# Designs tried in a protein design chat: VH-VL binders against SUPPRESSOR-OF-WHITE-APRICOT/SURP RNA-binding domain containing protein 1 (SWAP1). Part 10

Target 1, 142 residues: SUPPRESSOR-OF-WHITE-APRICOT/SURP RNA-binding domain containing protein 1 (SWAP1), of Arabidopsis thaliana (Mouse-ear cress) (o49570r267to408)
Amino acid sequence: LPADVAMELNGVLGNLNGTKESIKSAKIWFMQRSPFAPALAEALRDRVFAMDDSDRQMHIVYLANDILFDSLQRRTNLHEFDNEALAFRPILGSMLGRIYHFPQNKEENQSRLEKILQFWASKEVFDQDTISSLEKEMKSGP
Below, E stands for the ipSAE of ESMFold2; O stands for the ipSAE of OpenDDE; V2 stands for 0.75 times the mean of E and O plus 0.25 times the DockQ between their complexes.

## First folded at step 4 (VH-VL)

Design a1h (from a1c with heavy chain E103F, light chain N33D; framework fv_anetumab; at its last look DockQ between E and O 0.56; V2 from the best seeds 0.00; counts 0 for: pae E 2.4 > 2)
Fold by OpenDDE, look of step 4:
Structure a1h (fold): chain C 142 residues (1-142), chain A 121 residues (1-121), chain B 111 residues (1-111)
Amino acid sequence: as target 1 above (142 residues)
Amino acid sequence: QVELVQSGAEVKKPGESLKISCKGSGYSFTSYWIGWVRQAPGKGLEWMGIIYPGDSDTRYSPSFQGQVTISADKSISTAYLQWSSLKASDTAMYYCARGGDYFPWSGYDYWGQGTLVTVSS
Amino acid sequence: DIALTQPASVSGSPGQSITISCTGTSSDVGGYDYVSWYQQHPGKAPKLMIYEVSNRPSGVSNRFSGSKSGNTASLTISGLQAEDEADYYCSSYTSDSTLYVFGGGTKLTVL
């Protein structure tokens, strides 16, 4: 990532909380920088790994969710992955895995993450094979 | 502590307008969805709609779309449910309830005490 | 319209375990797993007992538990007590209709 984008990302994530508004704001910022989607997705994963707060980890998952659904709405072909979906696909398994196995609020977050995957599947954010792969990676742990 | 306090009981006639209120306290009012639920006498719960006071994102049940208006005034932490023209069939208990802070469908964890609306000639 | 179906009534004796079912007309009930359960005593506002299928809010007795299988969610009350006598409603989000719906309610009688 360019230094300026990385710095902005840090600011965005610093202000990220569980509120709809903060998630939306972060999403908008992300979507405005779609060429960096792969690097940004990786940075989000790295942030999840660096966090010691399960709530804040989940906030990043919510951000990913909003990004993915926003991108989904913009697909020209619903059955073809969009730029953001492609960016998140390789990093989501490990990201979710970190949270899935994190000691804090483990049971609740495991349930939430499983539901999120099912949600993405039902909305065809990802194909079933991808969902299965993400689930497997999530449950196997980082 | 989180609390939702609703306006008092209403006795109205058909054709009259009405606006009832739900005031939240003990939490960030703008950060949580708030929904309205109808319960006719001796009947079950009916989801009417939901609003996010922070940006006024409002969603209605198809059954209530165009029949009622849900709004909020975040400056006084108050949500509203209003009718332009009441019908006898609007007679019911109306509850406001706090939803999630992000996803609106996670359930309602705090409820108002309810507002009884009676519409009769 | 998408509906959640509950039994009209269930009954049990003190100490027993009872289960209330909630069946959706589609896979949405089991698809998203956003099923909640509410307890309502006469003349009182509903109380959230379970959210997202199986999560219990703080302050809710561990005698209440939730699960799902297929299109059916279930509320289980173990060690039934007189105070559990109430109406119980399930609810769920339906993805296709972007709708939140309640079940018809179940009257639980403690014998």
Scores: ipSAE 0.293, ipTM 0.796, lowest interface PAE 1.7, mean pLDDT 92
Fold by ESMFold2, look of step 4:
Structure a1h (fold): chain C 142 residues (1-142), chain A 121 residues (1-121), chain B 111 residues (1-111)
Amino acid sequence: as target 1 above (142 residues)
Amino acid sequence: QVELVQSGAEVKKPGESLKISCKGSGYSFTSYWIGWVRQAPGKGLEWMGIIYPGDSDTRYSPSFQGQVTISADKSISTAYLQWSSLKASDTAMYYCARGGDYFPWSGYDYWGQGTLVTVSS
Amino acid sequence: DIALTQPASVSGSPGQSITISCTGTSSDVGGYDYVSWYQQHPGKAPKLMIYEVSNRPSGVSNRFSGSKSGNTASLTISGLQAEDEADYYCSSYTSDSTLYVFGGGTKLTVL
């Protein structure tokens, strides 16, 4: 990840406060850097692992949700992942698992993450096999 | 303190237009969903729709789609419910209520005092 | 809109417990933890008592508790008091659409 993009990302995530407005701003920034999507997705996962505040961890999941829905709107084949979906799929299982097993607000966040996976399935963000795999990875470990 | 203050009671005739308001204070108005709920005299609560004032993302109950307009003016922290042509069956109490800050799935934690709309010949 | 089934009325004596049911489908109550409960006194706006099935907002007495099993959510009021006499509405977000729905309401009478 280029040093200037990494520095900008730290600023963007520092302004994230969990509201739809702040999440939308971060998503716009991310989508302008779409060629870096794999490295950016990995950086978001790494940030979740470094955080010790489960509310801030959940804000990163909300950002991922916004990005995935923006890219879904542009998808030409529902059976094939777009650029952002391809970038996020490898890192989502471990990202969600870190939060799922995090001791702060554990029960509430477990419910939220299960709701989010069900929401993604219902809107066909990912196919059902992918959702089942993500849920298995999330529940079985970090 | 979070507060939603609605415009005063209205007495109207069928066919007239109406725009009622809901002013939010004590929180970041643009950062929370605002819902509208109808209650006809002696009846239960009916969900009409919801708006996110920050970007005007607006969703309607199918029963009210095309019957009302939900809007917001974020410069004055105010949401609106509007009819182009009132009917006698629009006689009801109308509430605004604050929803969640990202997903609208949270319950409505703060409610306006209600606006009574009476439509009669 | 019209979606969730509640009993029209329930009653109880002071100090006792009562339970109000809210039955939906797997597309709303059963599918997600979206159930909320509202209390409404005559002439007043509704008040949120329970959200996300079982969570109490700050300032709501722990005499109010919520749960669900399958497609049915429940509001339980323990230590019933005269001031609890009101209408109670459940609500849920539907998972098959972006709709929010209320139950028909339940009038609680404290005998």
Scores: ipSAE 0.317, ipTM 0.737, lowest interface PAE 2.4, mean pLDDT 88
ESMFold2 (binder alone), look of step 4: mean pLDDT 91; pTM 0.939

Design v1e (from v1d with heavy chain L105Y; framework fv_zilovertamab; at its last look DockQ between E and O 0.80; V2 from the best seeds 0.00; counts 0 for: pae E 2.6 > 2)
Fold by ESMFold2, look of step 4:
Structure v1e (fold): chain C 142 residues (1-142), chain A 120 residues (1-120), chain B 107 residues (1-107)
Amino acid sequence: as target 1 above (142 residues)
Amino acid sequence: QVQLQESGPGLVKPSQTLSLTCTVSGYSFTDYYIHWVRQAPGQGLEWMGSINPSGGSTSYNQKFKDRLTISKDTSKNQVVLTMTNMDPVDTATYYCARDLWFGEYYFDYWGHGTLVTVSS
Amino acid sequence: DIVMTQTPLSLPVTPGEPASISCRASQSVSSYLAWYQQKPGQAPRLLIYDASNRATGIPPRFSGSGYGTDFTLTINNIESEDAAYYFCQQYDNWPYTFGEGTKVEIK
């Protein structure tokens, strides 16, 4: 990541606060930097692993969700994943697993993460085999 | 069964403070944002603001931000709208509505609404 | 604020026939548009979300289409219980805004 993009990302994540306004603002920032999507997605995963606050971890999952839906709306071929879906697929399983097994608010967050995967399946963000693989990775842990 | 129920006074005098309560049941309180929307007689609907009951973060329509506070009581599954300095133009039916805590921005369940009349 | 303009404001319909309601946004809202039905004394009911997706429990005679600024709610095979107030809502930008509504009535 260029140093200016990395500094901007840190500021963007500092402004996440659980409102849909803050999450949409962060998504807009991310989508304007789509050439960096693989590195940005990895940075989001790394940040979730570095955090000790499950509420802040979940805000990053909400951001990833918002990004994936924005990119889904731009997808022109249903048989191909868009740029952001490709960028997120390799890091989502471990990101979700970190939160799924995190002791703070564990029961509530496990329910929420299962609902997010069901939501992605129902909206065809990923194909069924991918969703099943993500769920397996999530429940197995990081 | 998912249910949202507004409660509060039907009549408020000008300059007084309105307090409306949205009580929810049939789902996990912290899984959905609660929004307040009003409809003046003969007018369209107007979004007022929302709260994330998981952490209490609020968003307000700028039109109301100086008078409006939205708060929660998790133990009672309640969200409270407080609006100061009521004026006759604030006469409306007030609804609460829910929206999923992620990825959805539209309202899948609404309350039946409560009419608030502002007059002396 | 994004202005949502609905046409027509009143729509007399004949049972068994189709009907259409238009909603136009003052700027693009992509597909971030919902349609609601409201009968007197009742809570609004979600019909369509994301411009074209039918909400759970909504009969297939309701459909939505459109993208950007121009959206249509279509009710095929009108039934007497479809007489109601219909309105659109954009959720692309804050504040959320609603159309003025269309009163559908049996003629």
Scores: ipSAE 0.491, ipTM 0.803, lowest interface PAE 2.6, mean pLDDT 89
Fold by OpenDDE, look of step 4:
Structure v1e (fold): chain C 142 residues (1-142), chain A 120 residues (1-120), chain B 107 residues (1-107)
Amino acid sequence: as target 1 above (142 residues)
Amino acid sequence: QVQLQESGPGLVKPSQTLSLTCTVSGYSFTDYYIHWVRQAPGQGLEWMGSINPSGGSTSYNQKFKDRLTISKDTSKNQVVLTMTNMDPVDTATYYCARDLWFGEYYFDYWGHGTLVTVSS
Amino acid sequence: DIVMTQTPLSLPVTPGEPASISCRASQSVSSYLAWYQQKPGQAPRLLIYDASNRATGIPPRFSGSGYGTDFTLTINNIESEDAAYYFCQQYDNWPYTFGEGTKVEIK
């Protein structure tokens, strides 16, 4: 990532909390920088791994969800992955795995992550094979 | 079965504080945001604010930010609305409603609503 | 705030005929638009979400369309039980805002 984009990302994530406003603001920022989606997605994963707070980890998952859902709404062809979906697909398994196995709020977050995978499947954010792969990677742990 | 139920006083005097409670059942309390929406008689719907039961983070309509507080009691599966300095213009049916965390921000379930009349 | 404008505010319809309600947003709300039905003395009921998706249990005669600023709720083959107020709502920007409501009456 360019240094300026990385700095901005730090600011965005610093303001990320449990409110829908903060998540949306971060989503908008992310969507405006679509060419950097792969690098940004990786940065989000790295942030999740660096965090020692399960709530803050989940906030990043909610951000990822809103990004993916928003990009889904903009798809010309619903059966083709969009730029954001392609960017997140390789990093989501490990990201979710970190949270899934994190000791803090483990059972609650496991349930939430399972529900979000079901949501992505039902909305066809990802194909079933991808969902299965993500689930497997999530449950196997980082 | 998913249920939301508003409870509180049906009558409030001007300048007094309104307190309403939304009690939820039939689902995991922390999986959905709870919103408050009011409707004056014969009028449209007005979003007031919301709370994330997980962590307790809140969002408010700027119109009410100075006198509206939304809180939660996880042990009772309740969300509480507190609004100070009530005025007759605040007479309305008050609803609580839920929406999902995961990209579904529409209100799929509503309480029956409770009428609050502000009068001397 | 995003202003949601509904037209018409009153809509008399003959049973069996279609009804169309328009909702216009003062700025783009993408697909983050819902429609609700409200009968007298009842809470609003979700009909359509994300502009064009029918909620669970909603009859096929209800449909939604639109994107950005212009949205339409269509009720095909309207029935007597469809007499109600209908509201649109945007949930793209804070604060969430609703249309004024449309009263659908059966002739």
Scores: ipSAE 0.441, ipTM 0.845, lowest interface PAE 1.4, mean pLDDT 94
Fold by ESMFold2-Fast, scan of step 7:
Structure v1e (fold): chain C 142 residues (1-142), chain A 120 residues (1-120), chain B 107 residues (1-107)
Amino acid sequence: as target 1 above (142 residues)
Amino acid sequence: QVQLQESGPGLVKPSQTLSLTCTVSGYSFTDYYIHWVRQAPGQGLEWMGSINPSGGSTSYNQKFKDRLTISKDTSKNQVVLTMTNMDPVDTATYYCARDLWFGEYYFDYWGHGTLVTVSS
Amino acid sequence: DIVMTQTPLSLPVTPGEPASISCRASQSVSSYLAWYQQKPGQAPRLLIYDASNRATGIPPRFSGSGYGTDFTLTINNIESEDAAYYFCQQYDNWPYTFGEGTKVEIK
């Protein structure tokens, strides 16, 4: 990830809160830098691991969800993973698992993570095998 | 059954403060943002603002920012709209509506609406 | 703010005929557009989301199409119970904005 992009990301994540407006602004910033998606996705996962606030960890999940859904709507072939789905696939399981098992995590957040996996399955953001793998990794722990 | 219900005064005098409550049932309160949308008699819909019931984060239409506050009471499954300095042009039916905390930005369920008349 | 313009504002139709309502955005909203039905004295009811997906329980005679700035709600074989106001809404950018509404009247 280039240093200037990493600095900008730090600012974007510093301004991220629980409002949909904030999440959408961060999504737009991310999508404008789509060529860096794999490195940006890894940076989001790393940020979740560095955080000690479960609500703020969930804001990163909301952001990831918005990115994935936005990218899904731009697919010309629904059976072919888009750039963002491919970027997030290898890091999502550990990101979700970190939050799911976080010591300060609220029971509501565990339920939400399960619902978001169901949502991704229903919208075909990922194929069923990928969803099953993500769920297994999330529930098995860090 | 999912239900959203608005309650509050039907009449407010000019310069007074309006307080409306949206009470929800039939689903997990913290899983859906609550929005306030109003409709003047015979006119279109206008989005006012929203709240994330989990953390209490709020977002406001800039038009109302200086006089609008949205708050929540998780123990009662309620969201409260407070608007100061009411004017006759604020006469409208006020609705609360929900959207899912992730990805879904459209309103799948609305309250019945409550008519607020601002006059002397 | 994104301005949503609906045409026509009033649409008289005969039962069994198709009805079409247009919604134009002042800038692209991709597919982030919903349609609502509102009958007198009632709250709006979601019909279509993401431009073309029918909400749960909505009859198949309702369909939506479009992308970017131009959207259409179509009601095939219109029924008397479809007399109502119809509103489009964009949710691509804040603040959320609605069209002026179209009154569908059964002749």
Scores: ipSAE 0.318, ipTM 0.764, lowest interface PAE 3.2, mean pLDDT 89
ESMFold2 (binder alone), look of step 4: mean pLDDT 90; pTM 0.907

Design v1f (from v1d with heavy chain S50R L105Y; framework fv_zilovertamab; at its last look DockQ between E and O 0.13; V2 from the best seeds 0.00; counts 0 for: pae O 11.4 > 2, placed apart)
Fold by ESMFold2, look of step 4:
Order: sequence, then C-alpha cells, then structure tokens
Structure v1f (fold): chain C 142 residues (1-142), chain A 120 residues (1-120), chain B 107 residues (1-107)
Amino acid sequence: as target 1 above (142 residues)
Amino acid sequence: QVQLQESGPGLVKPSQTLSLTCTVSGYSFTDYYIHWVRQAPGQGLEWMGRINPSGGSTSYNQKFKDRLTISKDTSKNQVVLTMTNMDPVDTATYYCARDLWFGEYYFDYWGHGTLVTVSS
Amino acid sequence: DIVMTQTPLSLPVTPGEPASISCRASQSVSSYLAWYQQKPGQAPRLLIYDASNRATGIPPRFSGSGYGTDFTLTINNIESEDAAYYFCQQYDNWPYTFGEGTKVEIK
C-alpha cells in the first residue's frame, strides 16, 4: 500500500462520523483507488481491531457496506464477484467478529450485524454459502 | 405495513413558524434516515434535509440552513420539522421519506404528504 | 448542487408503444440515480434504483439504464395507468436533487 494512500486513508477514517454523507465521501475516495482494494480492505479490518469504540467500528462496517453496493452495481458477470467483493471477502468475517464480541453496545450491534448479513444475502452481494461462512466466522470466538 | 404519516397545520401566516410531525410505524425507528422533501403546487420535488434517528445528527440543504431544524422523539417514533419565517413561496406539500441507514441511498417509503399554505 | 436536467418535460404516449425519458446530471453521479412515478395527489413511488435495478413490485415494462451523467427510463408497452409524472433523483452527493419531472400523458 503506498505511503501516501495509507496516510490519506487515516484522514478519511478520521472524518467518518456515521452520517450517510461522510460514509459516501469515504466510499467515493475508496472507489477511486480500486486497484488498491485488497490492501485497503485489509487496512479497514485492521482499523476495526485497533478501535475501542464500537460506534466508530460500526461506521467502518457501514463504509464497507456502501462500497460493496457500489461495486455490485458495476458487476459485469452475474456469477463472478467484482473486484471489491473479492477484496472484502477474506477480511469481513474477522472484522465483523471483532465488533460482534465487543462489549460496548453488544446486543444492539449483534442485531445490526446479523441484519447486515441478511441484507447482503437478499441483495446477492455474496452467495448464500459465503454469507453462511461469514456468519459462522463472525459468531465464532475471537 | 411500513407507514409514514405527516401531520401539522394546513395554513400558516407569513413570518410564522411551521412545525410538522412525521410519525412512523412498521419498522425499527432508529434503523433508517428520515428525510423531508417538499413539492410546491405544480412543481418538482425539493430535498430539504434529513435526520439519523439513532444519534440525532442532521444534514440540511444549504437553501434552508438558517431556518430549518429537524429533530426527533424516539419514544413516539416521530421526526419533527420546524421551519421559521414562513413565506408564501414555501407553500407546498411536505413529505417525509425514509432511506436505508447503510445500504440504500434512495427513498423506498414516503408519507402521504401534508399541504401547507402560507397566506395572510 | 448537482443539477438534474430531465427531457422531455411533456411526453404524449400511445398505449402499447414504448417511451423513454432522459435525465442528465451536471457531474458524474456514477450509478446513484433513482426514478420515481408520481400520480396527481400522491407521493412518489420508487420505480428504479441504482440506475437499472427495478424496485420490488414494479412491472417488468419499466427499465432504467445509464452511468455517469446520462440516464434513461424506458417504459415498454405503455399502459393507460402509466400516465403520471416521472422524476429522476441523484443520491451521489449532498444535497440530493431531482429532475424537473416529465408528464407522461395518453394521446
């Protein structure tokens, strides 16, 4: 990940305040750097692990959601995951798991994360087997 | 089963403050942004602003920034629009509308609208 | 603000024929565009989201296309119940803005 992109990411995540506009702005920034998507997705997961504030952690999940829907609309083959879906698949299970087991707002966040997975399934962001695998990893021990 | 319903006065006088209430049911109030959109008679739609009911944060169209306040009452599943210094050009049907909190960026459910006429 | 320019403003149609409505954004909105139908005295009804996805319960004769700045709503096989106003909306950037609307009316 180039050092200038990593520094820009820190600024983008620092401005993320849970509003749809702030999340959309961060998504636009991310999508303009699509060639770095795997490294950026990994950095988002790492940021969630470093945070001690479950509200800020959830903001990153909302950002990931926004990115995945933007990339879904660009998918050129119905049966192949797009670049961003492929980038997020390896890191989503552990990222969601960190929040799922985080003690702050635990019950509310668990409900929200389960709803997000069902939403992704209903919109076919990932296939059902992938969603089941993500859910298993999320609910498994840290 | 998802319902949004606007309520408030149908007639206000110039310079008066308007207060409209959007009451929602059939879903979890805190999971969706609530927007206010208005439509002057015979004209197109105009986005006014929105509130995130989970934390109360708001965003306003710059056109209305100085006189528009959107607030919430979670115990009643209500969002309230307050707009000061009403003028006859503000005569419109006012809608509340919902978007998904984190996955959809368009308005999937709308209220029926309430007509507000500003006239002496 | 992103200006949404909608053409035509009035569109007379014949039942059974196709019709198309154009929406142009003053800057790219990617695929973040929705189409709404509004009948007199009613709230808008969502037809199309993300430029090309049909909303739940919308008949297949409605379709959307486009990316960036140029978008089209197509109504195939017009029915008399399709007489209404149609609006595009961008949701790429704040403030969210709408086209002026197109009145579709039976000739």
Scores: ipSAE 0.014, ipTM 0.569, lowest interface PAE 7.2, mean pLDDT 85
Fold by OpenDDE, look of step 4:
Structure v1f (fold): chain C 142 residues (1-142), chain A 120 residues (1-120), chain B 107 residues (1-107)
Amino acid sequence: as target 1 above (142 residues)
Amino acid sequence: QVQLQESGPGLVKPSQTLSLTCTVSGYSFTDYYIHWVRQAPGQGLEWMGRINPSGGSTSYNQKFKDRLTISKDTSKNQVVLTMTNMDPVDTATYYCARDLWFGEYYFDYWGHGTLVTVSS
Amino acid sequence: DIVMTQTPLSLPVTPGEPASISCRASQSVSSYLAWYQQKPGQAPRLLIYDASNRATGIPPRFSGSGYGTDFTLTINNIESEDAAYYFCQQYDNWPYTFGEGTKVEIK
């Protein structure tokens, strides 16, 4: 990531507090920087791994969810992955795995993450094979 | 049908404060952002700021941040623009427009606009 | 701020002929570009969003194209009712910015 984008990302994530507004703002910022989606997605994963707060980890998941869902709505062909989906696909398993096995609020977050995967499946954000792969990686742990 | 309507004084004296109201109807007030955009005579449109009617969070163009305030009255389905220290250069048609929450960053509906002239 | 430049500013068109309006951004705005139509005494109306998507209820004769810095609004088989002010808007970066507008006149 360019240094300026990285700095902006830090600011965005610093303001991410789990509110709908904060997630929306972060999503908009992300979507406006589509060319950096792969690097940004990786940065989000890294942030999750660096955090010792399960709530803040989940905020990033909610952000990812909103990004993916918004990007889904913009697909010209719903059956083809969009740029954001492709960017998140390789990092989501490990990201979710970190949270899934995090001791704080484990049971609640496990349930939430499972529901999110089901949501992605039902909305065809990812194909079933990808969902299965993500789930496996999530439950296996980082 | 979706409607946005601006209302307020058409004439303001220099250094005075402008207050405009945007009244919305035909949809759920809290489902869309409301923006203010102005257009000086013969010039292009200029984005001023927005408010989230759900919660009241605001965002402003840095150009106006120090003298612009956007607020809401949910009970009346109204958004209010307040801008202090008006100057003749602020003479323009002022519009309110709505923006979708979900990845829609363009304006699908606009008010008719209200002309505000700043003159002594 | 991103500067949006429209050309031409005035465009006389004969009914039945096509009209093309250009919008150029000072930097890339990806596909985050909208087109609006405004008739005298009326509210602006959304025509195109995301550079090439027609808004609901917009006739097929209106089309948008472009990506990055160069965008075009095309009106095919222009009708008398298409006489209006047209302007583009980018929503890639804050603050949102608009073109100067193009006045389409029917000959």
Scores: ipSAE 0.005, ipTM 0.581, lowest interface PAE 11.4, mean pLDDT 92
ESMFold2 (binder alone), look of step 4: mean pLDDT 90; pTM 0.903

Design v1g (from v1d with heavy chain E104Y L105Y; framework fv_zilovertamab; at its last look DockQ between E and O 0.74; V2 from the best seeds 0.00; counts 0 for: pae E 3.1 > 2)
Fold by ESMFold2, look of step 4:
Formats: sequence, structure tokens, C-alpha cells
Structure v1g (fold): chain C 142 residues (1-142), chain A 120 residues (1-120), chain B 107 residues (1-107)
Amino acid sequence: as target 1 above (142 residues)
Amino acid sequence: QVQLQESGPGLVKPSQTLSLTCTVSGYSFTDYYIHWVRQAPGQGLEWMGSINPSGGSTSYNQKFKDRLTISKDTSKNQVVLTMTNMDPVDTATYYCARDLWFGYYYFDYWGHGTLVTVSS
Amino acid sequence: DIVMTQTPLSLPVTPGEPASISCRASQSVSSYLAWYQQKPGQAPRLLIYDASNRATGIPPRFSGSGYGTDFTLTINNIESEDAAYYFCQQYDNWPYTFGEGTKVEIK
């Protein structure tokens, strides 16, 4: 990840809060850097692991969701993942697992994460095999 | 059954503070943003602001930011609009509405609204 | 702010006939547009989201179309229960803004 993009990401995440406006602003920034999507997605997961506040962790899940829905709207074939979906698939399981097992707001966040996986399945963001794998990894996490 | 219900005074004097409550039921309170929208008689709808009931983050239309506070009480499933320095031009029907906190920006359920008249 | 202009503001309709309402944005909102129905004394009801998708429980006689700046709500086979206030909302950019509304009345 180039140092200037990493610096910008740090600023973007610093402005990220629970408002829809901040989530959309961060998504727009992310989508403008689509060539870096795999590295950016990994950086988001790494940030979730470093965080000690489950509300801030969930804000990153809201961001990932907004990105995935933007990319879904642009997808020409639901079964052929776009660039952003491919970037997030390998990191979502561990990212969600970190939050699923995080002690702050644990029961509330477990319910939310289960609902978002079902939502992604119902909208075909990912195929059912992928959703099943993500759920398994999420629930099995440390 | 999903329900949103606005409550508060129907009459407020100029310069006083308005407090309106949106009480919700039939769904998980923390799963949906609550928005406030108003409509003056014979006028269009105007978005005022919103709150994420999970954590309490708020957004305000800049038109109102100096006078408007939106807060929540999770234990009562309530969102409260507080607006200071009311003026007769603030006479309107005030609605609360919800949107899904992830992936959506439109309102799937609205309250019936409450008319607030501001007059001396 | 993005200005949403609805036409017509008043729409007399004949039962059984189609009707359409236009919503024009002052700048592109891509597909981020919703339509609502509000009957007298009732809460607004979501009809259409993302310009063309019917909300749950909305009869197929309601349809939406458009992209960018020009959007249309179409009501086929008007029924007497369709007499209501209809308005559009853009959610592409903050603040969210609404059309002035269209009052649909049976004539």
C-alpha cells in the first residue's frame, strides 16, 4: 500500500463515525482507489483487529457493506464478483470474527453480524457457499 | 407490527424550546437510524437530521445545526428532537422515519406526524 | 442542496386509466431516488426505492423508472384508493431532499 494512500486512509478512518454521511464519504474515497482495493481491504481488517472499541469496529463493517452494495450495483453478472467483492472476500471472515467475539456489546453485535450475513445472502452479494464459509469463520474466530 | 409515533406539544410560543419524542416498536431499536422530517402547511418536506441509535452519532441539516439536538433513550425505544428558539416559520408537521442502518438511505416506515404550531 | 421538482403538483385521474408523475433533480442523483405515498391522516408509505424497485407489499400497478435527473412514477389502472399525496426523495447527496409532492385526486 503506498505511503500516501495509507496516510489518506488513516485520515478517512479518523473521520469515520456512525453517520451515513461519513460512511458514504469513506466509500467514495475507497471506490476512487479501486486498483488498491485488496490492500485497502486488508488494511480495514487490520484496523478492526487493532481497535478496542466495538462501535468503531462496526463502523468499518458499515463501510464494507456500503462498498459491497455499490459494487453489486455495478456488477454485470451476479455470479462474477467485481473487483471490490474479490478484495473483501478473503478478509471478511476474520474481520467479522474479531467483532463477533469482542467483549464489548457482544450479544448485540453477534445479532447484527448474523443479520448482515443473511442480508448479503438475500441480495446475492456473495453466493451461498461463500456466505456459509464466512459464517463458519466468523463464529470460529479467536 | 412496526410502528413509529411522534408525541409532544401542539402549541409552542416563539423563542421557546420544542421537545418531540419518537417512540418505536415492533423492531430492534438499534438496527435502524431515526430521521426527523418536517412539512410546513402547504410546503414541501424538509429533512432535519438523524441519529444512529447504536452509539448515538447524529447528523444535522446545516440549516438547523445551531438549534437542533437529536438524542436517544435506548431503554425506552425513544428518539428525542429538541429545537431551541422556535419561530412562527417553524410551524409544521414533524415526522420521524426510519432507515436501515446498513445499505439503505430511504425510509421504509414513517410516523403519522405531529403538528406543532408556533404562535404568540 | 439538490432541488427536486415534481410535475404536476395536482393530478386529477380517472379510475382504470394510467397516470404518471415526474420528478426532476437539479443534478444527477444516479438511481438514488425513492417514491412515497401519503393518504390523508396516514403515515407516508414507501412505494419505490432505487428508482425502480417496488417496496414490500406494493401492488405491481405502481412502477418507477429513470436515472440521473429525470424520474417517473407510473400508476397503472388507477383505483379510488390511489387518491393520495405522492412525493420523491433523493438520497445521493446530503442533505436528503424531497419533491414538492403531487396530489392525486379522483375526477
Scores: ipSAE 0.451, ipTM 0.791, lowest interface PAE 3.1, mean pLDDT 88
Fold by OpenDDE, look of step 4:
Structure v1g (fold): chain C 142 residues (1-142), chain A 120 residues (1-120), chain B 107 residues (1-107)
Amino acid sequence: as target 1 above (142 residues)
Amino acid sequence: QVQLQESGPGLVKPSQTLSLTCTVSGYSFTDYYIHWVRQAPGQGLEWMGSINPSGGSTSYNQKFKDRLTISKDTSKNQVVLTMTNMDPVDTATYYCARDLWFGYYYFDYWGHGTLVTVSS
Amino acid sequence: DIVMTQTPLSLPVTPGEPASISCRASQSVSSYLAWYQQKPGQAPRLLIYDASNRATGIPPRFSGSGYGTDFTLTINNIESEDAAYYFCQQYDNWPYTFGEGTKVEIK
């Protein structure tokens, strides 16, 4: 990532909380920088791994969800992955795995993450094979 | 079965504080945002604010931010609306409604609503 | 705030005929548009979400279409039980805003 984009990302994530407004603001920022989607997605994963707060980890998941859902709504062909979906696909399994196995709020977050995967499946954010792979990686742990 | 139920006083005097409670049942309380929406007689619906029962984060309509507080009691599966300095213009049916915290920003379930009249 | 304008506000319909309600947003809301049905003394019921998706248990005669600023709720082969108020809601921007509502009456 360019230094300026990285700096901005830190600011965005610093303001990220459990409110829908903060998530949306971060999503908008992300969507405006779609060429960096792969690098940004990786940065989000790295942030999750660096965090020792399960709530803040989940906020990143909520952000990822809103990005993916928004991208889904803008697809010209619903059956083709969009740029953001392609960017997140390789990093989501490990990111979710970190949270899934994190000691804090473990059972609750496991349930939530399972539900969000089901949501992504039902909305066809990812194909079933991808969902299965993500689930497997999530449950196997980092 | 999913149920949301509003409760509170049907009559409030001007300048007094309104307190309404939304009691939810039939699902995991912390899995959905709870919103408050009101409707003045013969008028449209107006979004007031919301709370994430998981963590307690809140969002407010700017129109009400100075006198509206939304809180939760997880042990009772309740969300509470508190609005100060009530005025006759605040007379309305008040609804609570839920949405899922990932990907659902529409309201899949509503309470029946409770009419609140502000009058001397 | 995004203003949602519904037309018409009152719609008399003969059983068996289709009903069409329009919802116009003052600015684009993408597909973040929902439709609700509300009968007297009852809680609002979600009909359509994301502009065109039927909620669980909603009959196929209900359909939604549109993107951006112009949306339509269509009730095909209207039934007597469909007499109700219908209103749209955008959830693209805070604060969430609703249409005025349309009263569908059965002739």
Scores: ipSAE 0.344, ipTM 0.803, lowest interface PAE 1.5, mean pLDDT 93
ESMFold2 (binder alone), look of step 4: mean pLDDT 90; pTM 0.906

